# Ledger of designs, part 2: VH-VL binders against Protein RTF1 homolog (VIP5)

Target 1, 136 residues: Protein RTF1 homolog (VIP5), of Arabidopsis thaliana (Mouse-ear cress) (q9c950r261to396)
Amino acid sequence: VPTFEDVKEVTIRRSKLAKWLMEPFFEELIVGCFVRVGIGRSKSGPIYRLCWVKNVDATDPDKTYKLENKTTHKYLNVVWGNETSAARWQMAMISDGHPLEEEYRQWIREVERTNGRMPTKQDISEKKEAIQRTNS

## First folded at step 8 (VH-VL; from v3 with light chain N34Y)

Design v6
Fold by ESMFold2, look of step 9:
Structure v6 (fold): chain C 136 residues (1-136), chain A 122 residues (1-122), chain B 111 residues (1-111)
Amino acid sequence: as target 1 above (136 residues)
Amino acid sequence: QVQLVQSGGGLVQPGGSLRLSCAASGFTVSSNYMSWVRQAPGKGLEWVSGIYSGGDTYYGDSVKGRFTISRDNAKNTVYLQLNSLRAEDTAMYYCAREDTGDYRYYYGMDVWGQGTLVTVSS
Amino acid sequence: DIQLTQSPSSVSVSVGERVTIDCKSSQSVLYDSYNYLNWYQQKPGQAPQLLIYWASTRESGVPDRFSGSGSGTDFTLTISSLQAEDAAVYYCQQYYSTPLTFGQGTKLEIK
């Protein structure tokens, strides 16, 4: 079971998504990473979930939006728990901050509740390495 | 093609009840964040209730405990049950969509119904 | 709850002039580099229409004479060259937290 620290290390921020958006390696790199998705609001402010990226959806070129200073029609299909939660989100809704331990715990609980899949520690190690190669 | 059609308003006595309906076409209410906003005659806008993706419900302080938002996915319709009505609940009631459906993103109420008048008077 | 206060409460101007409408929030609506503030236009007898979201992003189909600015607690809607069809009441609205709240409105009339 990956730890909170393991997941933090492969959680991609909005600014990184925008930086890599047009690179040929973008989809390969981002699939399998985590993102914090802004899903709404409460009395205390915006609510985020820690979600696992399954693929990049670009099938509707008419669904353009601004991501920082760029325009795109790429969306992230992400999962919280299992595949029945799969949802397509604008990358503009991805946080530029680090995950919270409570968000990690909620992710664990939802995977358990839904009998979902998790990355292994090895999967995370390989993703960390891929991110490092891209940064250099 | 995308439309919200409202019904169910009218005149009621204080303490009475009404149920407002908001029927959607061109999109699915269960995939969107839906809100009710009211406007008293000659006054500004007040958000009163919302039902968000996943079914969570939220209420403004002035209506909490008296109003209930719900939806019927088979009829693609959102409801607002107004109970224990007071004179200050007299308003035009609008339903509205936030644009969060299959292309998940929320930024504002982009589709509004035509409004339904509720008058609470002795 | 977050209170929004608009100024002025009303304004009367001629076609072609610039107008500004201010919105002050009782607490910051800035989170994660976004300002959770919208602007709406409501013409007589109509439902409101979304103009600006995230404080400064124009909704599709909104003329470029409308612009939004500001951050945190202080926001401004600017109409750079007023047209006759712009006569309306304008509202700011926060969507940072529940309950969602609106400013009290600014009535814009054409002289």
Scores: ipSAE 0.561, ipTM 0.850, lowest interface PAE 1.8, mean pLDDT 89
Fold by ESMFold2 at other seeds, look of step 9:
Structure v6 (fold): chain C 136 residues (1-136), chain A 122 residues (1-122), chain B 111 residues (1-111)
Amino acid sequence: as target 1 above (136 residues)
Amino acid sequence: QVQLVQSGGGLVQPGGSLRLSCAASGFTVSSNYMSWVRQAPGKGLEWVSGIYSGGDTYYGDSVKGRFTISRDNAKNTVYLQLNSLRAEDTAMYYCAREDTGDYRYYYGMDVWGQGTLVTVSS
Amino acid sequence: DIQLTQSPSSVSVSVGERVTIDCKSSQSVLYDSYNYLNWYQQKPGQAPQLLIYWASTRESGVPDRFSGSGSGTDFTLTISSLQAEDAAVYYCQQYYSTPLTFGQGTKLEIK
């Protein structure tokens, strides 16, 4: 079971998504990483979930939106728990902040509740290396 | 095409009840954030209630405890139950959508119904 | 609850002129580099229409004469060259926290 630190190291922030958006390696790199998705609001402000990226959807070129200084029609299909939670999100809804331990615990609980899949520690190690290589 | 069609308004006595309906086409209400916004005659907009895609409900202070938002996924319809109505609840009631369905984003009410007038009077 | 106060309450101007409308929030609506502030236009007899979200991003189909600016608690809607069809009431709205709230509105009339 990957730890909070394991997941944190492969959680991609909005600014990195925008930086890598047009690179040919973008989808290969981002699939299997985590993102913090803004899912709504409460009395105390915006709410986020830590979600696992399943693929990048760019099949509808008419669904354009602004991501920082760029325009794109790429969306992230992400999962919280299992595949029944699969949803397609604008990358503009991804946080530029780091995950919270409570968000990790909520993710773990939801995966267990729904009998979902998790990345292995090896999967995360490979993603960490891929991210490091890309930053070189 | 994406559309919200409202019904259920009318004249009602103080203390009475009424249910407003908002039928959606072109998208699924259960996948979206839906809100009710009202506007008293000659006045500004007031957010009344919202139901989020996960089913959580929220209310403005002026209606909390008296109004209930709900939805019926089989009918693709959102409801606002108005109870213990007062004269100051007289308004045009709009339903609105924030989420565009399979393309998730939550930063504006981009689709509005035509409005339904509720009049609370003897 | 976050309260929004607009100014002026009304304005009457000629076609082609520049108009600014201010919105002041009782609490910051800035989070994670985003300002959770929308602007809506409501023409006579119609439902409101979204103009601007995140304080400065125009909704699809909105003419570029409409622009939004500001951050934190102070926001401005600018119409750079007024057209006759812009006669409407304009509302700011925060979506930072529940309950969602609107400003009291600014009525824009054409002379």
Scores: ipSAE 0.531, ipTM 0.839, lowest interface PAE 1.8, mean pLDDT 90

## First folded at step 9 (VH-VL)

Design w4 (from w1 with heavy chain M109F)
Fold by ESMFold2 at other seeds, look of step 9:
Structure w4 (fold): chain C 136 residues (1-136), chain A 122 residues (1-122), chain B 111 residues (1-111)
Amino acid sequence: as target 1 above (136 residues)
Amino acid sequence: QVQLVQSGGGLVQPGGSLRLSCAASGFTVSSNYMSWVRQAPGKGLEWVSVIYSGGDTYYGDSVKGRFTISRDNAKNTVYLQLNSLRAEDTAMYYCAREDTGDYRYYYGFDVWGQGTLVTVSS
Amino acid sequence: DIQLTQSPSSVSVSVGERVTIDCKSSQSVLYDSYNYLNWYQQKPGQAPQLLIYWASTRESGVPDRFSGSGSGTDFTLTISSLQAEDAAVYYCQQYYSTPLTFGQGTKLEIK
């Protein structure tokens, strides 16, 4: 089971998505990573979920939006728990902050509740390495 | 065409109950965030309640414990159950979609129902 | 709870003039580089319509003469070159936290 630190190291922030979105390696790198998705608000402010990226969807070029100072029609399909939760999100809804330990614990609980899949520690290690190479 | 069609308003005595309905077309209510917003005659807007796509609900303080938001996915309809009604609940009640669409993005009420009037008077 | 205060409460102006409407929040609505502040227009007898979200982004179909600005606690809606159909009540709204709240409204009349 990946630890919070493992997941934190492969969680991609909005600014990185914006930086990389036009690169040919974008989808290969981002698939299998985590993102924090804004899903609403509570009394204490915005709520984020830590979600696992399954693919990048760019199939509808008419669905453009602004991501920082760029325009794109790329979306992230993500999962929280199991595949029944699969949902497509604008990258503008992805947090530019780091994951919280409570968000990680909520992710673990949802995977357990739904008997879902999670990445292996080897999957995480490979993504961590790929991210480090891209930042070099 | 995306739209919300409301029904269920009317005149009721204090302490009474009503159920408001909000039927959606052109999108699925269970994949979106749905809210009720009310406006007393000649007054401003007051948020009443929300149901998130995951089913979590939140309420404004003035209605908490008395009102219940719910949905029926088979009918693509959102409901607001109004119980223990008071004179200050008299208002036009709007249902509204929080714009998450199928591509789930920004948070604004981009689609509103036509409104239904609830009058609470003895 | 977050309270929003609009100013002015009402304004009467002529077609072609510029109008500014302010919205002040009792707490910051800036989080994660976004301002969780919307603007709505409500014409008589109609439901409100979204104009601006994230403080400065125009909703689809909203004319360029509407613009939003500000950050944190202080926000402004600007209508440049006012048109007759802009007569309405304008509301700011925060969606940072529950309960969601609206400003008290600003009534814009055409002279």
Scores: ipSAE 0.652, ipTM 0.861, lowest interface PAE 1.0, mean pLDDT 90
Fold by ESMFold2, look of step 10:
Structure w4 (fold): chain C 136 residues (1-136), chain A 122 residues (1-122), chain B 111 residues (1-111)
Amino acid sequence: as target 1 above (136 residues)
Amino acid sequence: QVQLVQSGGGLVQPGGSLRLSCAASGFTVSSNYMSWVRQAPGKGLEWVSVIYSGGDTYYGDSVKGRFTISRDNAKNTVYLQLNSLRAEDTAMYYCAREDTGDYRYYYGFDVWGQGTLVTVSS
Amino acid sequence: DIQLTQSPSSVSVSVGERVTIDCKSSQSVLYDSYNYLNWYQQKPGQAPQLLIYWASTRESGVPDRFSGSGSGTDFTLTISSLQAEDAAVYYCQQYYSTPLTFGQGTKLEIK
């Protein structure tokens, strides 16, 4: 199973999504990565889930929103656990921070509880290399 | 058309109970964050409770232990059970949505019910 | 708990004037580059209506004479040219943490 560090290295922040939004490689790069999705708040502040990106959805051009002073109708379809949790999210709801170990542990527990799919270490390594090339 | 229709208010004596209902149409309550917000006569707004799409619940300090938020997904309805009522609980109770639709995001109460008056008096 | 304090508590102004309403938070509501601060308008006999979220983003259909600004603990709602229909009570609200809290309200009246 991928470690917390493995997942952290392929977690994409909101600022990077906004930077790459219009690039031709965007969907290919982002699919298979992780994002931290804001799902509410608790006594301690905002709550995030660490979710696995399934695809980019741009099929409804009437559903526009602002992402870091850009306007887009691109959404991320993400999974937490298995496909039962599949959901579309605005990229504006993606965190610009790093994942927490507790968020990773919650993700692992949910994948196990639902008998879900997760990336292999090889999948992570390939995605890490793709991200590093893009960041350079 | 998206709307919230409330029912279940009325007059009760101190120590009594009521259950408030909030029926949704045009969207699914289990896919959204649903809150109750109250407003005492001539006063400001006070958040009461939330149920998140995943089922987690949170409460304001003044009602914790006495009020329970719940939902019935088959009826597309959110409930607030008010127990051990006090005169200070007299208020207009609103249910409100944070829109998550198919495009999930959670900020701001964008849809409000019409309000249900609860009066706690001898 | 995060306390929000609005000022002024009431204001009476003429149509066409600029109005500012301040909201001060007892703790910062800035996180992840967002300010978790909303503004609502409540007209007499109605439920509140969302005007502004993330401190400065207008909800759909809100006229551009309404603007929000500020960061961290200090926030301002500005109506750049007051209209008669703007008479209402205005509330700021934090959604950084539970319990969610509102300011005490600012009543805006037309002279």
Scores: ipSAE 0.614, ipTM 0.853, lowest interface PAE 1.4, mean pLDDT 90

Design w6 (from w1 with light chain T57E)
Fold by ESMFold2 at other seeds, look of step 10:
Structure w6 (fold): chain C 136 residues (1-136), chain A 122 residues (1-122), chain B 111 residues (1-111)
Amino acid sequence: as target 1 above (136 residues)
Amino acid sequence: QVQLVQSGGGLVQPGGSLRLSCAASGFTVSSNYMSWVRQAPGKGLEWVSVIYSGGDTYYGDSVKGRFTISRDNAKNTVYLQLNSLRAEDTAMYYCAREDTGDYRYYYGMDVWGQGTLVTVSS
Amino acid sequence: DIQLTQSPSSVSVSVGERVTIDCKSSQSVLYDSYNYLNWYQQKPGQAPQLLIYWASERESGVPDRFSGSGSGTDFTLTISSLQAEDAAVYYCQQYYSTPLTFGQGTKLEIK
């Protein structure tokens, strides 16, 4: 079971998505990573869920939106728990902040409740290495 | 065409109850965030409640504990149950969509129902 | 709760004039580089319509004469070259936290 620190290391922020958006390696790098998806607000402000990226959808070129200073029609298909929670999100809805331990615990609990799939520590180690190579 | 059609308003005495309905077409309510907003005659807008796609609910302070938002996914309909009504609850009640389902983004209330009037006479 | 205060409460102007409407928030609505502030237009007898989101982004189909600006606690809606059909009540609305709240509204009338 990956730890919070394992997942944190492969959670991609909005600014990184915008930076890598136009790179040929974008989908290969991002699939299998995590993102914090904005799902609404509470009395304390915006609420996020820690979601696992399953693929990048770019099939409808008419579905364009602004991501920082760029225009794109790429969306992230993510899951929270298992495939029944699969949803397409604009990358503009991804947080530029780091995950909270409570968000990680909610993710673990939902995966267990739904008998969902999670990455292995090996999967995460490979993603961390790929991210580091891309940053340098 | 995306639309919201409201029903269930009317005249009710203080302390009474009423249920408002908001039927959606052209999109699925369970895939969207749905809100109620009210407007007293000649006054401004007041947010009442929201139900998120995952089912979580939130309420304005003036209605918390008295109003309940719910939905029936099979009927593609959102409800607002108004209990313990007061004269101050007299208003036009609007339902509104906050999200667009399969191409998810959240920017504001982009689809509104026509409104239904609730009058509470003391 | 975040309270929004609009000014002016009403304004009566002629077509072609520039109109500004201010919205002041009791707390910052800036988070993660976004301002969680919308503007709505409500014409007489109609439901409100979304004009501006994230303080400055125009909703699809909204004329270019409408623009939003500001950040944190101070926001402005500007109508450049007022048209007769712009007669309405305008509301700012924060969606940073619950309860969601609206400003008191600004009534724009045509002389």
Scores: ipSAE 0.619, ipTM 0.863, lowest interface PAE 1.5, mean pLDDT 90
Fold by ESMFold2, look of step 9:
Structure w6 (fold): chain C 136 residues (1-136), chain A 122 residues (1-122), chain B 111 residues (1-111)
Amino acid sequence: as target 1 above (136 residues)
Amino acid sequence: QVQLVQSGGGLVQPGGSLRLSCAASGFTVSSNYMSWVRQAPGKGLEWVSVIYSGGDTYYGDSVKGRFTISRDNAKNTVYLQLNSLRAEDTAMYYCAREDTGDYRYYYGMDVWGQGTLVTVSS
Amino acid sequence: DIQLTQSPSSVSVSVGERVTIDCKSSQSVLYDSYNYLNWYQQKPGQAPQLLIYWASERESGVPDRFSGSGSGTDFTLTISSLQAEDAAVYYCQQYYSTPLTFGQGTKLEIK
């Protein structure tokens, strides 16, 4: 079971998504990573979920939106728990902050509740190395 | 064609009840955040309630415990049950979509119903 | 709860003039580089319509003469060249936290 620190190291911030957006390796790199998705608000402010990226959808070129100072029609298909939760999100909805330990615990609980899949520690290690090579 | 059509308003006595309806066309209510906003005569806008796509609900302090938001996915309709009505609940009630549609995002209330008048008077 | 205060309460101006409407929040609505502040237009007898989200982003179909600015607690809606159809009440709205709240409104009339 990956630890909070394991997941944190492969959680991609909005600014990084914007940076890599046009690179030929974008989809290969980002699939299998995590993102924090804004899902609403509470009395204490915005609420995020830690979600696992399954693929990049760019099938409708007319669905454009602004991501930082760029325009794109790429969306992230992400899951929280299992595939039943699969949803297509604008990258503008992804947080530029780091995950919270409570968000990680909520992710673990939802995977367990739904009998979902999670990455292995090996999967995480390989993704971490891919991210590091890209940053060099 | 994206549209919200409201019904169910009217005149009631204090302490009475009504159920407001908000029927959606061109999108699925269960995939969106749906809110109710009211406007008393000659006054500004007051947020009343929201139901999130996951089913969680939140209420404004002035209506908490008396109003209930719900939905019927088969009818693609959101409801607001108004109980224990008071004179200060007299208002035009709007339902609105906060767009989290097929391509997930949320920015604001982008689609509004036409409004339904509720008058509470003895 | 976050209170929003608009100024002026009303304004009467001629077609072609610039109009500025201010919105002051009792608490910052800036989070994660976004300002959770919207502007709505409500024409007489109609439901409100979304104009601006994230303080400065124009909703689709909104004319370029509408612009939003500001950050944190201080926000401004500007209409750069007023048209007759802009006569309406304008509301700011925060969606940072529940309960969601609106400013009290600014009535814009055409002379």
Scores: ipSAE 0.616, ipTM 0.864, lowest interface PAE 1.5, mean pLDDT 90

